# Ledger of designs, part 12: VHH binders against q9c0y8

Target 1, 316 residues: q9c0y8
Amino acid sequence: MSASHPGILHEYTERLVAFELVGKSNVTLTSNVTRSLLLFVGGLGDGLLTVPYVQELVNPLDEIGWSIVQVQTQSSYIGWGTGSLKRDDEDLHKAVDYFLHIGGADFSTRKIVLMGHSTGSQNVLYYLTQSILPNYLIAGIAQAPVSDREAAYQFNGKEKTKELVDWVKAEYLDKGLGNDVLPRSKVENFFGEVPTSANRCIDLTDVRGNDDFFSSDLSADDFAKTFGNLKEISGSTAHSQLILLMSERDEFVSPSTDKAQLLNRFRESIRPTTSNSSLSGIIPGATHNVGPKSSPEALKWLINQLITALRSFIDQ

## First folded at step 8 (VHH)

Design q12 (framework vhh_vobarilizumab_d1)
Fold by ESMFold2-Fast, scan of step 8:
Structure q12 (fold): chain B 316 residues (1-316), chain A 121 residues (1-121)
Amino acid sequence: as target 1 above (316 residues)
Amino acid sequence: EVQLVESGGGLVQPGGSLRLSCAASGFTFSDYYMAWYRQAPGKGRELVARISSGGRTYYADSVKGRFTISRDNAKNTLYLQMNSLRPEDTAVYYCARGTYSFSKGYEYDYWGQGTLVTVSS
């Protein structure tokens, strides 16, 4: 479907944009009214308007004084294949810095929440663990945190995935060719038409690769390095809350994975304990992107959960 | 040049069995996951079963325990063994070649012509 969307296209850096969808109020982040914002980062292959539920969040958020902003990074669309979590983090810090300073912001009342979908969940967790957080960034939300490595095991087989990892290490990494793009003919069944570097392939598919945060075979010590390392908010001893929302029918998660048990393992690993939100849970009947094949209740559950979270941040 | 040719469809009574075959050519069969989809009159296409390049299988809840997907890489052939057939299994069954990518997930880029399965008394 083609459509026109009212909004503001923000240039948060000279090459990258973020799109603020405008709701029925027509109030924007550039108006004289102070607004809080949900900064949304998609998963692999996503860009502006590619995650359908984002459009469904516009008016519910608008009603409570929040804008939703979709960020484009260098990794958007096909750019992720030659990227890294570190490069994504640099882009997200630039976006957050930009949105801190726009509009008629009263710093004492403004809130920023960073929300990720799919590998955007790795982006959120990485952002919260690298350094002291800006004092306006009060929560991270990870929707459909999934193991890319275990997805590859499911779709291509564990042995074929390990064979790919071994081949990439031998033919590229061991030869200092980590930044080289892999031949499409060798990896199109893993990465499609996307140009994918040797380093990025390993980050996503190797055991304890740089993106490997959510795999069910990781130990408590592995989770302690990520979930156990959330940073404090600048000017405060407080830390950002982390909300984890897994999809019950996630097609990227192996049927052999107990999602409730895995979610509990993530939550038990969160440090400080004050960052472990009671709003984490499993979205009933949801597919990976809470799309058309989800049960009818899934989208409404997600909207209600997010509104509950955002209201609590305004009222506290 | 890629071709997928289904066979084995027909009329069968409830409780009966059929075995569908899909002959693949024009690509390295062993490198791709393969799937069976079906489309009943007035309905959209639905996934029945999928088998990965590594042999791992997935089944829709409606067919789990009754249908078995398998592949013969030496013969470039995909199979669907259908047991305990029900009237609601009546559909055109399609063989599909699957690609998985981190950007798109599961995608199907080539489809066979389909084979009709009718389950009625």
Scores: ipSAE 0.006, ipTM 0.348, lowest interface PAE 9.6, mean pLDDT 89

Design q13 (framework vhh_vobarilizumab_d1)
Fold by ESMFold2-Fast, scan of step 8:
Structure q13 (fold): chain B 316 residues (1-316), chain A 121 residues (1-121)
Amino acid sequence: as target 1 above (316 residues)
Amino acid sequence: EVQLVESGGGLVQPGGSLRLSCAASGFTFSDYYMAWYRQAPGKGRELVARISSGGRTYYADSVKGRFTISRDNAKNTLYLQMNSLRPEDTAVYYCARGTYSFARGSEYDYWGQGTLVTVSS
């Protein structure tokens, strides 16, 4: 149903917004009281207010002096089909830069944690691996990091997915047409009504495509290029921390995949080792989006884990 | 008009077998993955088994080796063969039509009315 949400809509760059939900304290990032923030980026198809658990985080975070902000990027809603992790990263850097300059904030007092859901997890990992991080961005949290490629294998079939990849390579990439939108009639089973470029299709569905960070068939060398390449925090001996929170009942993870073993493989690949958070784990009873079909304890576990993480980051 | 109609439920003793059927109409059955869900009294719905449009299957750990999902595209019918039934399998079983795309993810947009399976003496 329709609903009204108290908050501030921030215009962080041309045509893009971020929505800060306001908790019981009524303190915001624009107030004279300095607050740290959790900057939340959703998955494919997500935008503002589309991930319901985010609203449940508002008051618990408010109680510890943190705001939660949902970011809209060019990839929000249906825009992702012609996008890339690189374009998303550029948008996220603009959002981070904006939030460091509002409400009289200065770089010494405001801390930022970047949290992603689903493909937002790829956004987080990508962000943390591209360049030396500013000393105010202290951690990334990946909720429901899943393989888009293996999801396609699971639902559309491995052979059919490989046939799509081969066709897109032959008819588009090999001909220099990577930016062309694929004919809907050929790809509707994978992308529905979303206009999708040849490049974006390959990013999501090909082995070692640009989005392919979390597949269970990737090697230790593959994980070393991502998890093994977290950047240091500028002006500090500390390194960015990465927290991985997989959902126990994640419907997008193949039934042949041992989630605990896969999470362990991600964690053992993290370098520097000081970036490997002990707060990573499996959210008990959680569906992919920690939604209504989850066990009753799933949301409370997620909230407690996030509060524990954010408290541990306050002194960092 | 999309319609899913389950049948084959009933009372059976522990160790017994039942075969559930789901008759689909109003859409091109062969284009969709299909699933069986169940809901025990006082519990939420849980996925039991899924079958892709290409015939690849998934099973919940609790039923793996005992249940078999299958489909007959010529008859627009989904089946669940349930063997070695246990009291904890007691539930209303639902047929569901699955849709998947990166745009919407995996979701079930149509559900049958359900068929009751009771496993007891």
Scores: ipSAE 0.066, ipTM 0.419, lowest interface PAE 4.4, mean pLDDT 88

Design q14 (framework vhh_vobarilizumab_d1)
Fold by ESMFold2-Fast, scan of step 8:
Structure q14 (fold): chain B 316 residues (1-316), chain A 121 residues (1-121)
Amino acid sequence: as target 1 above (316 residues)
Amino acid sequence: EVQLVESGGGLVQPGGSLRLSCAASGFTFSDYYMAWYRQAPGKGRELVARISSGGRTYYADSVKGRFTISRDNAKNTLYLQMNSLRPEDTAVYYCARGTYSFSKNSEYDYWGQGTLVTVSS
């Protein structure tokens, strides 16, 4: 639908923007009042306002003194096909740095939570595991963490997906052509019309590829390398909390997958143990994007869970 | 030009059987997962069954054990064998071609015209 949204478009680095949605209070991150920030990153194909529930978060967050900002990265829209988690991480660090320094921001009172949707969940986990975190990035939230590899198995077949992986390795990676865009006719059944590099294809579809964090066939040792390696916050001995929110009716997860068991396996691997949030769970009746086909309770549950989390960070 | 053409719908009594066919053209049929959806009078399309390029199947709980999805890659044809039909199975049945894309609000990029199935008592 066509719509107008009140807000501020921030240029956080050259050529990249972040859109701050403004709630009923009309208070912004540039105002005289210090606000805390939920920084939102979408999944593959997402950009500004493409995840419908984001706009529904504005007023509930505004009520408790938080702003929501949706970040555009180089991977937004169709850019992800030639990107990487490393490149996304660089963009997200620039956004975080920008929001910590705008308008003479007081770092001692401004708190930041990074939230990801879909492959934004990989962005969150990657961000929390690479190095010492920027001051006051206090939590990461992963909504609809799913295995891209197992989604490909479900939609295109396991054998066809493995054939693609083998072909890309033989014809591109083994020849040093990892940055070359694959012929669309060979990959449109996996990636549609999106230009996709050999490296990006492998990252998403290969066993233990660079994006392969959430697959149900991964071992405890595999999960220990990601969930088991959350970094400390700069200037503190504290670590950010990780909140995992899986969608009960996620169309990109096989119906045969026990989501509660899989979530428990992720959570058991989280280290330090103080980063394992009790607020992780399954969003009842939710589709992948908590959209209109979800049960009526799904969006309300998500909003209440987020408000509970964000309140706990400022009330203590 | 991608085309999906459904056939085989009709009027049947409760407990009866029908076999739906979907003739596909304009693409390499064997490379795509395929699905059957239905839409009863009202709104909203309901997933009935899907089949991957490798032959793995999924069924909605409402049809599990009664319906069978299959494909013939040599004939570029998708099938839905419907047994033990019930009045609540009355709907227009659609053939759909699937794709893997998080940028779409739907997993299906092409739909057929639909074929009507009426189960009356």
Scores: ipSAE 0.014, ipTM 0.349, lowest interface PAE 7.7, mean pLDDT 86

Design q15 (framework vhh_vobarilizumab_d1)
Fold by ESMFold2-Fast, scan of step 8:
Structure q15 (fold): chain B 316 residues (1-316), chain A 121 residues (1-121)
Amino acid sequence: as target 1 above (316 residues)
Amino acid sequence: EVQLVESGGGLVQPGGSLRLSCAASGFTFSDYYMAWYRQAPGKGRELVARISSGGRTYYADSVKGRFTISRDNAKNTLYLQMNSLRPEDTAVYYCAKGTYSFSKRSEYDYWGQGTLVTVSS
């Protein structure tokens, strides 16, 4: 509550909102000119305005005719603990559909890019590869795609994480209690005070769990099942581009992980090959959220890379 | 009744060393990752180092190679060995109990009162 931001709050469902930040032009997604849209989804614990660089994107995007919208999902803030990538995907489809049809108008030609931060990267990859029928998107951008499982290994220990997985499987999943919330006292060291279901715990912490897209110990065959399966754009044989932007100094990635090699493995697995964007890369000097502890060049690099990508989607 | 009590701060000359300690109680110390943060006058609170329940460590670039975080699970104590101290290291140092929350907004549930480290001639 320390700041006020001009924008439009969109009600894309009866219960969920999306916030469009308004740039210097004052042109919006409801204007007579059809604007292009960067739809932004945060990571676990994020909501509106919690990822600081989003505010820094507003005017650079506005200058090239793009609006940025932050989507609130049922998983925003603490809701993720009882959610799933599938539930998030359903919310994101509703948001996309809303922005293609604002006010009953036909904006079906609107160019839309979905961008995710942190676990928002899992949302992007899920949308592009596991959605039953994707709405019209021209690209997905994953910023700081990180293994949540390997982060748990780093912070809580590999053996303790595996003990948790085994316990949840034995006491919940094997008993058909996947939707039950785990006792806080048993999972506080992994999830804090966030109510977390057995299913959600396994999705995030188990080998090949539903969220486990980015772990360095996954095989080429594992990556082929996800990155190798981008879906066709609705009503077309075309496919969305995937842009992967890893943070060089990501504190949630073990220092022993070769990020360049891992990024190369992700990119090599992308099919069709036309979906493998040459704009994927490592953000120099960036922390996980490209925050104040990053090298001074990190945010500028990210902004320039995004502007380059978004301009290419208008020109092609 | 989580309690974190820091000690070992003080005045030290540039190039000197200090060892900070944090005595923890009210929770199963060995099950949680622990961290040291610092806050210099006029600056925000920044992460210095963290250590997982399994002993894996992380260091901020500004202290890497000079500071060492460690833990003694039998004594429920966290340590920060600070070598080659610089005037820029002057700050209040905080012990923090964390849970892996998969979110930076909720990484640390509890904080100690802090211990002042002053590096000056």
Scores: ipSAE 0.031, ipTM 0.484, lowest interface PAE 5.7, mean pLDDT 88

Design q16 (framework vhh_vobarilizumab_d1)
Fold by ESMFold2-Fast, scan of step 8:
Structure q16 (fold): chain B 316 residues (1-316), chain A 121 residues (1-121)
Amino acid sequence: as target 1 above (316 residues)
Amino acid sequence: EVQLVESGGGLVQPGGSLRLSCAASGFTFSDYYMAWYRQAPGKGRELVARISSGGRTYYADSVKGRFTISRDNAKNTLYLQMNSLRPEDTAVYYCARGQYSFSKGSEYDYWGQGTLVTVSS
């Protein structure tokens, strides 16, 4: 459906924008230095306003002194096919730096939480565990963290996915051609019309590829390398919180996967243990996007969980 | 040009069996997951069964144990074997080509015209 949304379009760096949705109070990040920020990054193919529940968060967040901002990165829409989590991380740090300082704010007055949807969950985990840049996030929220590799196994077949990986390694990576775009005719069944580099293909489809954080076949040692390394907040001894929100009816997770058990494995790996938020859980009746085919309780549960989390961060 | 042509629908008595076929052309059939959907009178389309490129199957709860989805990659043909048919199985059955992409997830980009299955009283 077409719609108009009141807000501010911020250019946080050259050629990249972030859209601040303005709620009923008309308070903005520029007009109030104590206004806190939920910075939202979507999944593969997402851009501004493509995740339906974001609009539903605006006024509930506004009531508690938080703005929601959707960030575009170079990976937005079709750009992800030639990107990386490292490039996304660099874009996200530029957005965080911009929003920390606009209107005369600083990190002592403004709280920032990064929330990711789908592969945005990999962006959150990378920012909080793998980034070499300073961390000013008090928390990260991963909504619908799913294995892209296991989704490919489910829909395209495990052996077909492994054949693709072997071919890309032999014909591209072993020859130093990792940045080359793969022939569409060879990879259309995995990437459609999206130009996809050899490196990006391997990141998403290979066992222990750079994006492979959430697969059920990963070991405790694999999870310790990611979930086991949450960063301190810059200028503080406190560590960022991590909240994991899986969708109960996620269509990209194999029916053979026990979601509750997998979520518990992620949470058991979180270090320091104080960063393991008790607000992590399974969104009842939710599809991957918490969309219209979800149970009626799903969206209300998500909104209430986020409000509870964001309120708790102000009192810290 | 991608084409999906269903056949095998018809009138059958409760408890009977039918086998639906979907002949695919215009693409490399073995590279795509395929599905059967149905639409009953006055209702929306619902997923009946899905089969991956590698042969992994999924079934809706309403048809588990009664329907079997299969594929013959050499013949570019998708099948749905329907046993123990019930009046509530009455619907137009659609063959669909599934495209899983990392940007859009699972979607169906091509559909057949449908074949009517009527399970009479």
Scores: ipSAE 0.035, ipTM 0.487, lowest interface PAE 5.3, mean pLDDT 90

Design q17 (framework vhh_vobarilizumab_d1)
Fold by ESMFold2-Fast, scan of step 8:
Parts: C-alpha cells; structure tokens; sequence
Structure q17 (fold): chain B 316 residues (1-316), chain A 121 residues (1-121)
C-alpha cells in the first residue's frame, strides 16, 4: 500500500529531517501563532510514518493547538546498530533546539513534550537525565518501555543471549574493538541484516548495559540511577514530568512479569517526586505498538490519556 | 529451503487427546523460537503456544492447563500435546518458526501447511 500525507518536512540539522503532520486546521509550527509540539521518536527500526498510531494523534492534538512531529535520527531504520543512546540524545537536542527557534512570535508560551515508543522510551529517559534540559521541555512520555535484554531472553533464550555477551566481550571489547561491526553470520539471529557494533550489542543485551533501564531483574538502586536523576529545565528550577504508559498485552514482556508491579517500581524511583505523573498507567488491551491486534478501545484510551496530559500543560 | 512438516491432526471425540508434531529442516532448529497457531472457520489466526530456544513457554488463556508445547532439539521437532479437547478447539493448526531481531521484533517467517483438528462426536 502507498499513501500521501500533508505536512511539513523540516531539516533540523545536516542530513536529518523531522516530519510534521498537518491536521484539519492547517495550522503549523511555521505559523505566526505560537503552537506547542509533541516530538515523537520511534523504536529500533522505526523512522517516519512507521508507528501507525502517530497518524491517529494528528487531529486530536490539532484540536488543542498541538502539532505532532516525527523525528528522524542517525539511528532511524537500520542506523541504530552502530549508534548509542548518547548519539541519539545529541540528535534529539538538535531537533528540540531547531523547534524552539521556528514559527510563532512568543516562544515563551511554546511547550515541548518528548514522546518515545519502545526503545524511544530509553531515548526519552536518557534525554531527561543527562544534562540541564532546554527551555520549554515540560514532559517526557515513554510508551511501551520494555527490556530489550529480557525480550532477547524470552525469544532467543537466556543462555544463548549470555553466550553472545560473553563472546562479544572476549573477542571485541577486551581487545579494544568495541566500534567494530560484528560478523553477520554470528549475530543475525539477534540483529538480522542490521550492521551492529560490539558496543551496541553489549548496550542492548548485557545486564546493566547502557540501554538496560527497564529490566524486571534490576534493583531499586539501579532504577534510582535513571528514574531518580531527572534534570532541571534551563533558566528554571522546574523539572519535566515523566509519563510511563505500558501496554497490557505487550508481546515483548514475559507473561511471568507483573506489569503493574514493575510500573510501580519505576514510578517509586522517580525523583523529584513531583515529576512522577499520575497519568502513568497501563494501556488496556494494547499490544506493544497499540496495533491491529489490540483491543478496540486501546487506541482511544491512549489518545485520551495524551490529550489529558497535553491539556494539563497549557497555561490559562 | 526451510521446511516445516506437520502431522498428528485428525478427528477426536470431546475430552480426547491428540499430539501434533512439526518436523523442521533447512535451518539450525535450536536457534529459533517456535509456535503453534490455529485458525477456526470464520476466525483469524491466533497464537496457541510458543516455546523459546531455551524452552521457556507461553500459552493462550484458552488452552493453559490443557495443552503442552515442547521441543526436541536433537530431532528438530516441535510438539503440541492437546488434552481435554473441546469442540471450540476445532481448527487448522499451524507450526511456525519465530525469528526475533532487535530490528524487526518478533516475526514468524516460515509456516507449515497446517493440520486439521476436528473435535466432534
């Protein structure tokens, strides 16, 4: 199938773009009216238009004066295999900086929310915890935060995953070859055709690897290092809110994992406590991507939850 | 070429048992998770049970406690032991090879031809 979508393609930095879908109002971020935005980053393998519910958010957001923008990073499509959360964070800061400086005459009223899907959830949490946040970034939303390591355990086996980790450490990391791309024949059952560096493999598959934020076997001290370290907004002592939305029927989470308990453990670790949003929750009947196999009400629940959150951020 | 060959389907009385087998060839069986799906007349395909390369299992709520998925890596064979069969279990049962990658997530890239299970008096 093919389709055409009205919108604006923004070049936010050299070689990278962000696509703003235009709603029924035809108002955009380049308009003379200050308009707020939800900046959306996908998961591994995602790029523009690859997460179907994003298109469903356009008109509900438009009705309340918000645009949704999908960001392409160096990690989009197959680029993530030689990337890192740090490189993704650099791209996201460039996108946020770009959107702070276009359109609208009164940028002091423009609000930015960063939303991630799947491993985009790691991007959101990383962004909120590494440095002082740029002006007007008021919330991060993590949809389907899941453990990539535990997904590998579930589908490829815990022992096979640990064998991979041990081999990569011995043959690459211990020899200073962390940036080398692993032989496809050795790792195609984990990474398919994606060129994957030794460092990136370890980040995703090792216990306490750089991407390992959401695993159910992590301690309260582990969660305190991430969720417990939200940074201030530049020029303010205020902190962004963190909203965590888990999918009830997430196929990448083991059925033996109590999702409500795990979500509560994440939320209990959030500091400052004022950043722990009461809008966090479990999307009823939702698959990982809130897709066609979800219950009929899952998408409507997600849309309503997001609209409720975004409305709460508008100053009256 | 990857091949999945199913056997064991047939007509059985309510309350009876059947054991389905899926013989795999053309790939390293022990590296892949495997699944049984079914499709009843007029319905979509649904996951019945899944087993990882390490033996970790998942079952749909409708079959939990009645069906057992297992694998024999030495024989490259997937099994589904079906007990306490009910008329609503009537369906074509499909063996599927699962491939998980961080890029594509979970996908089933090869399917058997299906084997019909009819539960009727």
Amino acid sequence: as target 1 above (316 residues)
Amino acid sequence: EVQLVESGGGLVQPGGSLRLSCAASGFTFSDYYMAWYRQAPGKGRELVARISSGGRTYYADSVKGRFTISRDNAKNTLYLQMNSLRPEDTAVYYCARGHYSFWKGSEYDYWGQGTLVTVSS
Scores: ipSAE 0.139, ipTM 0.577, lowest interface PAE 4.0, mean pLDDT 90

Design q18 (framework vhh_vobarilizumab_d1)
Fold by ESMFold2-Fast, scan of step 8:
Structure q18 (fold): chain B 316 residues (1-316), chain A 121 residues (1-121)
Amino acid sequence: as target 1 above (316 residues)
Amino acid sequence: EVQLVESGGGLVQPGGSLRLSCAASGFTFSDYYMAWYRQAPGKGRELVARISSGGRTYYADSVKGRFTISRDNAKNTLYLQMNSLRPEDTAVYYCARDTYSFWKGSEYDYWGQGTLVTVSS
């Protein structure tokens, strides 16, 4: 129902906020004590406090000197329908820059790990592939990376999804109307009441659309352009690490998809090989967002895996 | 706490009819889109029908003309009337509180436990 959460609401740029949950230590990113942070970005429809396991991460992270921060972007809640990965990336860079400068933080002491849930996984992968990474941003974590295109095939039908794509291309993209919001009557089966632009619809539902990173029908060459293109860390020859955590019982992934094989294809495509984290895996018994319908071991496994990852990063 | 409880599943002969019900609690039922999804053995979960808060309905092509989704806001209940059933309709049927996009209905507070419908001779 209703609840109060102790924390700090950060205004990281004009009109956008990020919420830092405070653990039992009461130490924050604004304290004089060195703290690293897990910067969390949600999926479609998510905003602050909408992914329940984030709250469960607060105290385990606090015990190892890390804060968890949930970022609100222009795409939060229903804003994603008129957005893009590029616009999300711009917001995330502003958040990263802000958190570098608070509490006396600098490149040598503070580490930032970017974690995404669902389409937040696309945000993380996109961020890591666009430009040379700052030396304080050491890794990305993708939880429940799924194909939105294949989810649309599963829920609405492959032929209906392709009909939508063809119609949007003919009536909008070919006419230079990519930024126009589609008539709700044409897309409410896919996106409900969310205002959705022609460009955003194509990004999510077309083969090799701008968001189409995780589809099982993509080739090794397709994966080489994303997983194979992780950028190096500034001032180093090292590349950031990418950790991929798939949910075993993910409702957005067809049971006909071999998740272990697909995860192995992602991992084999990561270049250089040193960026391919051994901490990637399948969360046992987990639903898409590791929610209450997951098996009892799922959340504990996720927490342990994240703590292991974050502890390993602070050592270097 | 959001709760969705499906009922009405069972074994039926091809060409037969069955009515599924979903009792909803823990939220203002009349404010939400509601949907029926189904999952056949070894296949993904797919949208069968959706109904808006205002009563607008949407159907998968495979069930259009055979299935009817309806709601009773006074009883907080969603229905799926299934006519002219085919073996291909055999699946576990899930009631969902559907918000923002269809894939948001995949998690706790959005799905019921499901009810099995078997169509066979």
Scores: ipSAE 0.156, ipTM 0.615, lowest interface PAE 5.1, mean pLDDT 87

Design q19 (framework vhh_vobarilizumab_d1)
Fold by ESMFold2-Fast, scan of step 8:
Structure q19 (fold): chain B 316 residues (1-316), chain A 121 residues (1-121)
Amino acid sequence: as target 1 above (316 residues)
Amino acid sequence: EVQLVESGGGLVQPGGSLRLSCAASGFTFSDYYMAWYRQAPGKGRELVARISSGGRTYYADSVKGRFTISRDNAKNTLYLQMNSLRPEDTAVYYCARPTFSFYKGSEYDYWGQGTLVTVSS
């Protein structure tokens, strides 16, 4: 379906854009009033307007004085196959820096929340815990944090996935060819038509690969290395909050996985403990992207949970 | 070249049984999850049952206790034993080899041609 959306396209670098959808108030991040920002990053294959629920967030957020901005990174659409969480983090820091300085001094104190969908959840956790640049974010929200490795096990077979990992290590990583694109014929069942580097393949599919934050077979010590290391807000002793929102009917999570137990394991590992948001939970009846196959109440629950979270940041 | 060929569909009375087969070729069958989907007239395609390479099974609530998914890795064949069939089980049944695409969001890459099951008096 073709559609037109009112908004502002921001050029946050010479090559990358971020799209701010405008709500009924017509107030934007470039307006004369200070406005808070939810910066949204999608998952693998996503770009601007590809995650359907984002459009549904515009007016609810607008009503409480928040703008939603969708960020394009070098990894958007098919670019992720030759990327990394580190490269994504660099792009996200440039976007945050842009929005902290747009509109001059009047906008320098706005509140910024980073929200990720799917592998955008890895981007959020990386930004908050492993970032090399100053952290100006007050909170991160991870929607549908899933194990890419366990999804590959479920759909492509565990043995087949491990054979791929072993082959990539032997034929590429051990030979210093980590940046080389893998032959499509060898990996199309995992990555389709997307040019995928040896490093990116390993990041997503290997045990304790650089993207492997959410797998159910990881130990408490593994979770402590990620969830246990939230960064301080720049210029403050406070730490960013983390909100984890799992989808109840997520098609990329094994039906045998106890999602409530897994969510509790993530939350128990969050340090400092004050960063463990009580607003984390399971979205009832939601598919991975809270899409049309979700129960009718899933989207309403997500919207209400986000509004509750964002209101709490204003009242604090 | 991946190929999936279903057979065993037909007309059956309510309460009857049918066994569907899916002959797989062009890949190492034993390494992959396999699934049965169905599509009733005027409805979308829905998951019926799934079986892992190791034999672990999943069933949709609507068929649990009545249908049994199984596989024979030596014969590269997937089966669906359907018992206590109901008129609402009338659908085209599809054999599928699940694949996880990190970009298209598709759960299943390869489908058979489908086999029609009609449950009617």
Scores: ipSAE 0.017, ipTM 0.348, lowest interface PAE 6.2, mean pLDDT 86

